VHH binders against q3afa8. Designs and how they scored, part 11

Target 1, 265 residues: q3afa8
Amino acid sequence: MDKASLGIGIFDSGVGGVTVLKELINLLPGENFYYLGDTAHVPYGSKSKEELLILGDAIIRFFLKLGVKMVVFACNTSSAITLPILKERYPVLMEGMLEPLRKNMPAKAKVGVLATEATVKSGLYQKKLMETNKFQEVYMIACPQYVPLIEKGIVSGKEVEEATREYFEPLLKEEVRDVVLGCTHYPFLTETIQKLYPKIQVIDPAAYVAREVYRKLKENKLLGENGGKVQFYVTGDEKSLKNLGSLYLGYNIDRVQKIDLEVIV

## First folded at step 21 (VHH)

Design z4
Fold by OpenDDE, last read:
Structure z4 (fold): chain B 265 residues (1-265), chain A 125 residues (1-125)
Amino acid sequence: as target 1 above (265 residues)
Amino acid sequence: QVQLQESGGGLVQAGGSLRLSCAASGFTFSSYAMGWYRQAPGKEREFVATITSGGNTYYADSVKGRFTISRDNAKNTVYLQMNSLKPEDTAVYYCARVAVFLYYGSRIYPEADYWGQGTQVTVSS
């Protein structure tokens, strides 16, 4: 079997990963994708490293059984914590949310990062950014209102705008012009943010991820030629994926297969 | 190599004032935020004040209205003017390069990536 004909696995703890999927589909039309939302175990941000590794192993095994040539960690938490370990455990290409951005983002004196409170508290995101020596000042903004609004399908309107104005106030004060979306949900708000702040460069890490995936596949002679299919899987509730995922992708997700991860403790 | 050297510490009576200075070298000073932290005996190091590369200043609540942070980019120096000093201000004061700012609503948490050796400030009652 031609390994290049195999699909790409994408996983997230929920629906946020569809923003990454969209970018991958756009840049890699020759690829097939398997999307897994681990909705049974959300949220990932509150889990221990050990717990995340157990889930990570199960997820990788799941994708390997399906036959994938690459696994994309469309989860910031897993990208930061488990990806480095899992890369060493399994003979499959892997990519996450952080490294592509770190590697390819141009240097800026100042950068803003919108992120969940958990992400900001973890310190991993800002640490990784600072290790690049590309930035002199990093402004991490906890955005606790965003995910709840997005999950409700509220991606525009007064509530989102008010929250956005609040979150951007310090960034504007410091004359930050580049703002990273540090959560996979946040691209749902890109249009709203850009309407409010057209002069701000909103940076979606998903774009960097897609480009890096392309690069790796090309380098390994694994680019597909006949793709365009997406299969959706969840471990728990499918509602968010069907509703919000459909909205973001611009087509109805009609079929979502529920699976059980083979967890090895 | 990044170097930060504090000066200006000492003994002062309550109600008095001190001016701390920090000379920086080994990096483009004007491109970075600078700050002051302090550590009192038996306590954790705490944020005191920061000034961004853009000149915006932020203070801990405990020193607002009494302390003023400023910088002279031509001299690669950051200052901390401390007025109306209190015994509870007694601590080792550290100059720091501040690289990260964490925003939780209205709360700001500056994070330093380099530190000076510290200078002792003692306020007697």
Scores: ipSAE 0.863, ipTM 0.954, lowest interface PAE 0.3, mean pLDDT 95
Fold by ESMFold2, fold request of step 23:
Formats: structure tokens, sequence, C-alpha cells
Structure z4 (fold): chain B 265 residues (1-265), chain A 125 residues (1-125)
């Protein structure tokens, strides 16, 4: 009966949302989490607004059947496009990737963003950062080498370091000291980046998301105390979640449940 | 309110020089990158040059070595010195405040958030 004992639903198109999940587990150890990777419909970045709304609606209804007090949009595309609309359709609390960044990023003259080529071309991160009026110069760095290296499990060593030096060269030239990880894979690289550039503040939006989730739950008197369980779901292939997800979380993901989303057309 | 006012345009003979100026107001000029863009008849607006708040400069390949961007933070003014002018440099030149820098490898795509009214530069043969 107690709403505070309900879980928190987290979704992404794939495994990337695990980087948000890790921060949530660390900050909110008393909560139960349901993680959904919508792997049958990945990638989200190429889908229309209509398609994303249909999928997002189905995902929220799935979480509501599980019993959640909050849904976390651990997908940057869904956060930008669908969250503002779906927030008006459902009374459940919602949080995404972009608004916590906007709220929590301190005012800086300059900020760098490491992102995929697709993300840079989309304009989503630079638009959100410019809306803050907190930055005078935004440096968007397309990092095409990073995801392939991370997918091979290569998160340190000379190949990663050389790619990182290439991507950071313009940031160092402009004396940029604050760098946002604009892809959910990139938190795997934080240790390597900090080794090479100890004076650069690496900003993982996942930490801001976790803080905003905590604040919203506290403000609404919904903080849980006796949870601590995580349940994993996919709509398609589970191998990347079990492999990459386990690597990032630091423990083995043994059980992943496959589900079918109930899409209303 | 951000205001950008260009001056210094005109008619010049091929091989000649012009100096464009842009007076800026309504923001802390020294904290922002500034740039110049141009639009030739029948063509899309294109990047020409930018100077960051730190003083680093970047140029389109078509003008590199011939044009120099500079700034005077005390006067809130950005300049474009245009030497060895060619008829193909004929365009309306726009002063801009540049807020975003996109990097794809070594290629840089500066993006403006505010524009001036433009000043005509015409280079005769």
Amino acid sequence: as target 1 above (265 residues)
Amino acid sequence: QVQLQESGGGLVQAGGSLRLSCAASGFTFSSYAMGWYRQAPGKEREFVATITSGGNTYYADSVKGRFTISRDNAKNTVYLQMNSLKPEDTAVYYCARVAVFLYYGSRIYPEADYWGQGTQVTVSS
C-alpha cells in the first residue's frame, strides 16, 4: 500500500542506461530498480517522434504494471523528444538525461562535450546546453573511435589513450576544463581520461540524474528504505546487457527476463 | 539585447584590401567567440573566420592566408582584415557571435547564435 515501497523503472534502447543505474544504486541503496533495455527496437536515434512516443508509452505502461513510483529515461533521445509529452499523460514521476544536466551544471565560460558523430549532428546536446545561458562557448567533439573500442572491452591502454589525446587536443588549446560525457558508453573511459588529464573535470550526466531522482523522491516523500534489488528486462537480445552491463556494474547479471511490449497503434 | 553592427564594406579592385569592423553591445564581449560569415548572390551563407574568447583563430580554407580576424576587447569590436581580394570574395559579410564549435576530426564547424545586419563587399575585376 505504501507508495514509497514501489520501485523505480529505468529504460534505455540498450545497455547504455546501466551507467545511470550504477549511479542510482550507489546513491539510493534502499530502492528497488527495474531496468529495461528495449533491444528489439534499438537504435532509438533514427526513429521518428511518433515511433518513440508509441514505444515510450508502452514502456511506461509496462513499468506501471510492475509497480513503480518513478520512471527514469536513461536515453538521451527519449529524454529530449518523448519525456515532455509523456509527463503530461501519466501521473508517475519522470526524470531524464538532459534536464538534470541543465539544472546541475554550474555556470562556466566554456564546456566540452564528447559525443558520437550522430549525437553531434543531431544538435540535441548543444541545444540543451545553450538553453541554460550558463556557457559562452560549447565545444562538441565527435568521438567515432570510442564506441568501437568500448564494445571490444578496450577501455584503457595505448589505443584508447591515443584516441583520447586526439579528441582532447582542441579542448586543451581552448583551455576547456569541464567535459561532459555525451554518450552512455563513455563513463567506461573516465579512469583513462582522468589519468591523462587530471585537471579536467569529467562530468557524467548520470550522477546528475541520480541526484535529481533523489531530490524528487525526497520532495514527494517517496524515498524507499528496505529495497536494494535490481531486476533486468530486455525486449530482444540480452547478451550485450549481460556482458557490458556486468562489466560496468562490477557484478554478474545472471537473470534477464525477455518481455514483449504491448504497443497501442 | 545583443547588437552587432558591421561597417567598412564597399567597392574595391581585385588585389586590394578592406577592413571590416563590427561593434558589439548587450553582452560581455570578452567572454564570447566572435566570427564572420558571408553570403554571395545565389549561395548559402558560409563561414569565413572566427576568434575565440581566448584569442585563437580559425579560417575557412578559401580565405586562409589572405584574411585576418582580430578583436579589441576594450572597444568591444571584432575586425576582419581582407587582403588580396578576388571577385569571388564578393558577398554580404555578417558579423556573428559564435557559441558552438563542432569538431569532426580536424574539421571545425563554428555555429553562430546572433547575427549582424551585414555589410556589402564588392570586388571588381
Scores: ipSAE 0.758, ipTM 0.920, lowest interface PAE 0.5, mean pLDDT 90
Fold by ESMFold2, last read:
Structure z4 (fold): chain B 265 residues (1-265), chain A 125 residues (1-125)
Amino acid sequence: as target 1 above (265 residues)
Amino acid sequence: QVQLQESGGGLVQAGGSLRLSCAASGFTFSSYAMGWYRQAPGKEREFVATITSGGNTYYADSVKGRFTISRDNAKNTVYLQMNSLKPEDTAVYYCARVAVFLYYGSRIYPEADYWGQGTQVTVSS
C-alpha cells in the first residue's frame, strides 16, 4: 500500500474544524480528507483532561481504521491538552493548532488570545507563545459562551455581541490590537468581531496549520496527487456542519455519516 | 540575566504600614508588567498586585483598598505600599515579572515568568 495515497484525518469537537479544513483543501488539493466533528461531546472547552484523552484516543483509532497518514487536531483545546500525550501512543504523524502558531506568529509587544476555558487552564497555549520571546504581555481570554452559540448556528446578533463585548473588555483596557482566534470555531465570528472592533487585527492560525501540514507531508515524502475528496463524520447532531460548515467551505456537504466512538475507560 | 531584588520587609504592628521596593535588572523594565506575590508558610504562592507596562493596576480582593502597586521606570523599580496591615498579611513577599494574564469572566490570574528571592513581612497582633 502506498502510504502517500492514505488520507488525512481532521477532527474537532464540532463544526469549528471546518475553518482549518478550508485552508487545507486550498493548499493541498491533491489530498483526501476525513473530517470528524465530535458533536455528541461538544463543547470540549468545559471537559477535563481525562475526558479529552479518552475521546482523542478513540478518534485517532477511528482514523487509523479508515487509513490515514496524518491526524490534524483542528481543536485548540485538544491540541493544547491531548496532542503531546497522544503523539507518544501512536506512530501516525500529528499536527495541531499550537506549533504552527508558534512558528509563524509575528512579534508583538502585546497579544490577546480568545480560547476555551480548558485551553486557558492547560497553560500550554501561553507557554508556546512565551517560548518564542516575541511577546512581552500575553492576554488569554476564556470564552465559554462562544462554542455553544456557534454550534447552534448563532454567529451574529445581540447574544454574540454581548458575549464579545464582555470578552474584549480587558483587551481594550490594555490597548491590545492583535487578537488570535485560539479556537477553530472562532473564525465564524470574525465578521461580528470586526464590525464591533474594526481596529483590532484578528489572527486566524488556520493558514499556519495548513502550511505546517504541507511541510510535514513533503518532508516525509507523503504528499498525495490523486485526491480531492472529503468525507464528513459526526458523532451526534449534523445540522451545524451541514449548514454553517457548507456556507464557510463554499460548497454543500451532502453526505455526513454518523458514527459512535469506541471509548476505552 | 533577569534579576529582581526585594527590600523593605520587616516587622510591623497590625494597622501599620510598610513599603516594599524591588530593583529590576537584565531586561527592558518599562516594556514588562510587574507584580507582587506572597507565600505564607505551608501555603502556595498567591497573587497580590500587578501593574502592566501601560500602568494599569490589578489587586487581589484580600488587599484591594489597602495596598497600592506603583512603578518608577527611570529607576527600574516597582513598589508595594501596604497600609492597614493585618496578621493575615504575614508572608514572604516576592517581586515578579508578569508575562501572562488569564481572564475567566471577571476573574484575572496574572502569571509571573521571573521571581525575586523574597522579603519577609510579619504583622504582629
Scores: ipSAE 0.762, ipTM 0.904, lowest interface PAE 0.5, mean pLDDT 92
Fold by ESMFold2, fold request of step 23:
Structure z4 (fold): chain B 265 residues (1-265), chain A 125 residues (1-125)
Amino acid sequence: as target 1 above (265 residues)
Amino acid sequence: QVQLQESGGGLVQAGGSLRLSCAASGFTFSSYAMGWYRQAPGKEREFVATITSGGNTYYADSVKGRFTISRDNAKNTVYLQMNSLKPEDTAVYYCARVAVFLYYGSRIYPEADYWGQGTQVTVSS
């Protein structure tokens, strides 16, 4: 019970982890959350495995000082590279983006993935989906117009709808009905996509993460009851978190505390 | 175990035709895209043609208009009809199961997950 009152730490290199935070708040309204955007060290994608481990170690130690029962890696890069190693170094429960995706993807003949050009080129989502043996045809769609539109707050209307029609054309031609949001920005587009294509099943990996967090907390008798607070931290610039993060969450992020991570060589 | 067995290769005069066949087993054939790739001596394996489970076809620019891919789901077989053959078509041709399609705008990049043993096609000048 004493441990059940501890919070849940969530981190990302920036604002992207807010998509996971939103799902967690909705599913677990009785929990306290600590959100950290490691904005002083973005981008994570260009860092070495050793540097990412040093940062991840520092982030977990920061959360342990705050008092957490679980750490959520709301960063795709950190989930792939550091979580498997760091879970062996710390007794705290951990969850990331990739295992909930792998575990919960529906078995279907065909699946589409909307992603950035960089993500498609990396091969990461293709590889993870093919490792499941659940799919016969995987359609990776590079969506270069989406992030610029979303960053300007444009998540509906004709410009977004036209881009969406272009991206979905090959998916419709091949009768793909299950489409994964392969970028942390894309959950903003769910309403527009569902308006245009109500029969398409939009799959947001963040929802899978939230369900797995709930399951792990319940199984370990760690569900909280009287929380509901969210505390925000950054290591560098806070502008994106306050602006884009507030827009996505649907309420103002009033306070963001700037911190310095304590790394160990 | 997935098995792909090519047949129909051989020596042919420039301007001639060949029809390659690929018998597939060990998976639900009608649910998968199939394709042909080729590898010339000293070159990387390159995409030739693919046909999706829905029957849509895509071709490399170098073979468009000369080659036709087709499938017979009742026989678990994919075909490559090769017409107007040129010496530069000389290669080992591989039947493939295609599992991933990358789209950058209108351009498509099919990626295979299983390969046959290959069949030699030699086009003499």
Scores: ipSAE 0.717, ipTM 0.898, lowest interface PAE 0.5, mean pLDDT 89

Design z4
Fold by ESMFold2, last read:
Formats: sequence, structure tokens, C-alpha cells
Structure z4 (fold): chain B 265 residues (1-265), chain A 125 residues (1-125)
Amino acid sequence: as target 1 above (265 residues)
Amino acid sequence: QVQLQESGGGLVQAGGSLRLSCAASGFTFSSYAMGWYRQAPGKEREFVATITSGGNTYYADSVKGRFTISRDNAKNTVYLQMNSLKPEDTAVYYCARVAVFLYYGSRIYPEADYWGQGTQVTVSS
């Protein structure tokens, strides 16, 4: 079996990774994707490093059983905390959210980043940005309310707007105009953010990720024309993926397979 | 190369005042946030005050109302006016360039990327 014919595994804690999947499908329409939303364990932003490593390890083993040539960590929390460790455990190619952002982000005097508590606490996201020497002031905003609301399908209205005003208060005070969506769920909120703050430029790293996935596959001679299929998996509730995920992708997700992760502690 | 040089430390009686200065060079001073941190003997270094490039100021709760941070971009200098000093304020005070601001709800954690050599402030009873 030729390795270029294998699929690409992509995972997130829930529906958020669909925002990365959309960019991957657009750039790599001939590749097969396996999407896993770990909905039994969402949100990841409140979990310990130890918990995230156990889950990430199980997810990679699941993808290896399906037959993948690459695993995409479509979760900023997992990319910051677990990818650096898990890439040393497995020979399969991996890509996450942080390195593509670091490589492609333009220079700005000030930048804001909306992220999960776990991502902010890891220190790795801000470290990646500061190592570029492109920014003088980096504002990392922990947004613990966002993923739970988005996973319930709540992407507009009073609850989201009030949380957004709270999170943007320091950014507005410092006149930050460029804000990175540091969680793959947060693109679902782009319209709400633009409604409230039309002068803020929202930066979604998903397209950067897709380009770096393409480059890695090409460099390793793993590009293939393999049918262009997408298969969807969840570990728990599938409603957010079928509803919000279908809306974002622009087609109905009609079959989602529920699986149980084999955790090894 | 970034250089931060503190001055103005010394011995002062409780209730007294000191003004610290920090001369900065090797970077575009007006484009960066600046701050003060302190370290008492046997304790970890702690945040005291910061002033952003836009002039907004933030203070640790322990010094709020007593200390004032300011900057003079024409002189590339940041200041810390310390009033109503307490023995608990005894520490080495470090000038810092601040590059990262972490927000957890209302909690702010400014993080420095460059430090001065420090100046001793001693507040006697």
C-alpha cells in the first residue's frame, strides 16, 4: 500500500476543527480526510496537560488504525500543549495551528489573540509570536465562555455579545486593530465580532494551516488523488457537528460515526 | 542592544517617598510598554506597575494608590513615584520592557522580555 494513498486525520475537541477542514478541502480536494470531534471530552480549554496528552495519544492511535499519512491538530489548545510531545512519539507527519501562524503572520505593532485558558497558560502561543520579532505588544485574551457556547450552537445574540464585549475591553483600550482567532472554534463568531467591532481585522489562521499541510505533503512526496472523501467521527454528541458543521462547510453531514477512544493511562 | 538602567533607589523611612528612574536605549522606546517589577529577599520577582505604549497604566493591588508609573518618550525614561512607603516595599526594583499582556477575566499578567540590573529600595520602620 502506497503511503500517498492514505488519508489525512484531522481532529478537534468538537465542531471547531471544521473551520480548518473547510480550508483543507478547498486546497486539497483530491485527498481523503478523517475528521474526529472529541465531543465526549469538549471543552479542551479547561483540561490539564496530562489529560490532553492521554486524549491526544488515543486520537493518534485511532487515526493510525484508519490509515493516515498525516495528522492535523485542528485545535489550538492541543497544538500548543500536546503536539510538541506527541510528534516525538510517532513517526507520522503532524501539523498544528501554531507553526503556520508563526510563518505567515505579517508584522504588526500590536496584536490581540483570543484563545482558551489552557492555550494562554501554556505560554507557547505567545512565545511563538514573540520569537518572530514582528510584534511590540501581544495581548493574549483567555476566552473560557466561547467554546461551550459555540458547541451548543450559540454563535450570536446576547450571551455571545456580552462575552465578546468583556474579552475585547482591553483590546479596545489599547487600540488593538488586528485580532487573531487563536481557537479553531472562534471563526464561527466572526460575524458577531465584525458586527460589534467593524474596525477590527479578524485573522483566521486556518488558511495558513492548509498551505503548510500542502507543503509538507509535497515535500514528503505524499500528495495523492485519492477520491476526495471526508468521513466524520465523534466520541459523544454529534448534533453540533451535523448542524453547525454542515452550515459552515456548505453541505449536509449525513453520516457521523460514534467511536470510543481507547485511552491508555 | 536593549539597555535598561535604574537609578533613584536608597534607604527611606516608612511613610516616605522615592522616585525611581529608568533610562532606556537600544530600541524605539515610544513603541514599547515599560514596567517595574520587584524582588524581596527569598521571594519571587513580582509585578509592580506597567505603562503601555499608549500611556495606559496598570498596577499590582499592593501598590495601587501609592505608586505612580509614568514615561517621558523624549528622554527615553520611565519613572516610578513611590509614596507612603511601607517596610513590605523593601526589594530590588527592576525596570523592564513589557511585551506580552495575559488576561484571565479581570486578572492581568504583564510579562517582560528585557530587564535592568535593579536598584535597591530599603524601607525602615
Scores: ipSAE 0.790, ipTM 0.922, lowest interface PAE 0.4, mean pLDDT 92
Fold by ESMFold2, fold request of step 23:
Structure z4 (fold): chain B 265 residues (1-265), chain A 125 residues (1-125)
Amino acid sequence: as target 1 above (265 residues)
Amino acid sequence: QVQLQESGGGLVQAGGSLRLSCAASGFTFSSYAMGWYRQAPGKEREFVATITSGGNTYYADSVKGRFTISRDNAKNTVYLQMNSLKPEDTAVYYCARVAVFLYYGSRIYPEADYWGQGTQVTVSS
């Protein structure tokens, strides 16, 4: 089997990576995808660098056994902390959430970013934005309530709206009109955010990731032609993937294979 | 290139006042947030005050109600009016350009991308 016919592995700690998978399926309909939600170890935002590297290493080895030409880190935390290290260990192509954002963000005087506490504390997201010289003021908003609500399937209603009003208060005060979804879970909240703040431009980096994946495959002559299959894997609970993931993708995820990662300590 | 030059430091008695100035050049001053940080002997540099490009101000808890940050965009200058000074305010004060604002609930952590050389403020008992 030629290398271009190999699949694309994509992973996240849970359901959030489906928001990137949707953009990939739309832009690359000729490719086969393997989606892994590492639900036995969610959330990633609270884990140490050592833990994340051990998990990331195991995930890449799992994808290599499946036969992939590329691995997509559909997790902002993993993209920031583990991708730079793991790309030196493996010859497979890799793409994450941060470099596509850096390359593709339009110039704005002010930009807001909704992110996990871990992403904000890492400093790496804001560093990538500042390296562009496209922004004069970057507002990083830690959103600790969002992922727990989303993983429970709660993406609308009073509790989400109250949290959203609190997170947007500083952005409105500074008249920020462009807001980046700095976690792959947060696109599930786009409709709620747009309902509350129709004048805010919500920027989902997932489309940028899909664009850069396409460019890398094209540059390496690895674009597939006869694919179109998506296979789903979890390491633990599959509830949010099957429920919220299916709603977001617009079709039923009824076959999900549970796996155990081969961890090397 | 970005240049920030502080002035107005000196010796003052507790309870007194000082006004620091920072002349900025090498960038479009009105488009950027500006701030003041300070470093006491043997301590890390700490945030004091910031003023965004939109004119909103934020202060460290230790200086709220005593210090006022302001800006004059026509003169490319940011000021720190320091009233009711305490010996604990003794430090080198640095003018800064602030580019990143981190929000954890109500807690705000402004981060600078350029610094001045600093001006000494000494508050005697």
Scores: ipSAE 0.794, ipTM 0.921, lowest interface PAE 0.4, mean pLDDT 91
Fold by OpenDDE, fold request of step 23:
Structure z4 (fold): chain B 265 residues (1-265), chain A 125 residues (1-125)
Amino acid sequence: as target 1 above (265 residues)
Amino acid sequence: QVQLQESGGGLVQAGGSLRLSCAASGFTFSSYAMGWYRQAPGKEREFVATITSGGNTYYADSVKGRFTISRDNAKNTVYLQMNSLKPEDTAVYYCARVAVFLYYGSRIYPEADYWGQGTQVTVSS
């Protein structure tokens, strides 16, 4: 079997990963994608490394059964914790959320990062950014209001704008011009943010991920013209994926297949 | 190589004043935020003050109104003017390059990536 004819697996704990999927579709329109939302095991951020590895193994095996040539970890938690381990366990190409950004984003004196409280508290994101020596000052902004609003489909309007103004206040004060969306949900707010702050360069890691995926596939001679189909899978509730995913992708997700990873965590 | 060297510490009576200096080298000083931390005996190191590359200043609640952080980019030096000193201000004071700022609502947590050797400040009753 020609490996180039195989699909690309994308997984997240929920719907946030569709923002990565969209970028991948845009850059790789000929590729087939399998999107898996592990909604039965949300949230990932509160799980132990061991639990995440159990889930990760099951997810990779699931994708391998489907026939994939690459797996994209469209989850910050999994990218940081399990990807480094899983890439050693399985021969399939893998990519995550953080490394493409770290490697490829241009140097800036100041950078802002919008992230969840859990992400900020973990310290991993800022650590990884600083290790690049590309930045002198990193401003990490915890944005606890964003995910709840986004999950409700509220991506514009007064509530989001007010939250955004609050979160950007310190960034403006420090004259930060480059702001990274440090959560896979946050690209849903890109238009709202840009409307409020047109002079700010909003940086979506998903774009970097897509480019890196393209690079790796090309390097390995795995680029294909396979029809550009997308299949959606969930392990639990599908509502968020159907509603919010459809909104972001610009088409209705009508078919979502429920699967069982056959793990207990 | 990044180097930070503190000076100006010493013994002072309660209510007195000290001015700490930190000479920096090995990096583009004006491009980085600088800060001061302190560690009292038997306690953890705590944030005191920071000044961003843009000149914005932030202080721990315990020193607000008494301490002032400033910088002279031409001299690659950051200062800490300490007024109305109290015995509880007794500590080793560390100069730091501050690279990361964590924002949780109105709360700010500066994080340093390089430290000086520290200078002793003792405030007697």
Scores: ipSAE 0.863, ipTM 0.957, lowest interface PAE 0.3, mean pLDDT 95
Fold by OpenDDE, fold request of step 23:
Structure z4 (fold): chain B 265 residues (1-265), chain A 125 residues (1-125)
Amino acid sequence: as target 1 above (265 residues)
Amino acid sequence: QVQLQESGGGLVQAGGSLRLSCAASGFTFSSYAMGWYRQAPGKEREFVATITSGGNTYYADSVKGRFTISRDNAKNTVYLQMNSLKPEDTAVYYCARVAVFLYYGSRIYPEADYWGQGTQVTVSS
């Protein structure tokens, strides 16, 4: 089989990765996708590096068994912690959430980043951004209300707006005009955020990821020609993927296959 | 190379005032937030004050109302005016370039990426 005919694997710990999937589908209509939500092992943010690597290995093996030409880490935690290791361990193209943004985001004096508390606390996101020398001031905003709201399907309305106003207060005070969505869930709120702050440039890393994926595939002569299929997999509960994923993607996810990761300790 | 050099430290009596200066070089000063930290003997370094590139200032609760941070971009200098000094203010004061601000609700944690060598401030009772 022509390697270019193989699909692209996308994984996240949950439904957040569908925001990345959407961007990939939009930019790469000739590709088939395998989406894996590792819902049995959420949250990733609280796991050790060792644990994440064990899961990462299992995930990569899963995708390799399916036959993929590329794996996209649609998880910030995995992108930051395990991707650098796994890319050296397995002979398959890989891409994550951070590098495409880091490489391609235009320089700005100030940048805001909306992120989970865990992400902010880890320090990895801001560290990676600062290493680019593109920014002089990075404002990391912990947004603990967002994921719970999104997981409930609440992506608009008073509650989300109030939370958003709270989170944006420091950004406005500092006259930040560029705000990165530092969680794969947060693109669910893009419309709401833009409605409140139309002058703010909301930056979705997923767009950068998609472009980078395209670039890599093209460079390696691996662009597909007959795509458009998406297969969904979960390791645990499928409810969030079916419900929220469908909402975000704009079509009903009818089939989700439950799998068990072959974890090797 | 980024360089930060503090000056103005010394011995002062309780209730007195002291003005610290920090001369910066090796980067576009006006584009960065600057800050002051301090470390007392046997204690961890703690945030004192920061001023963003936009001129917004933030202070530790322990120094609010007493300390004022300011900057002169033309001189590439950040200042810390310390009034109503207390013995508890005794520490080595460090100038810092502040690159990251972490917001947890109402809590702000400025993070520095470069530090000066520090200047000793001693407040006697």
Scores: ipSAE 0.875, ipTM 0.958, lowest interface PAE 0.3, mean pLDDT 95

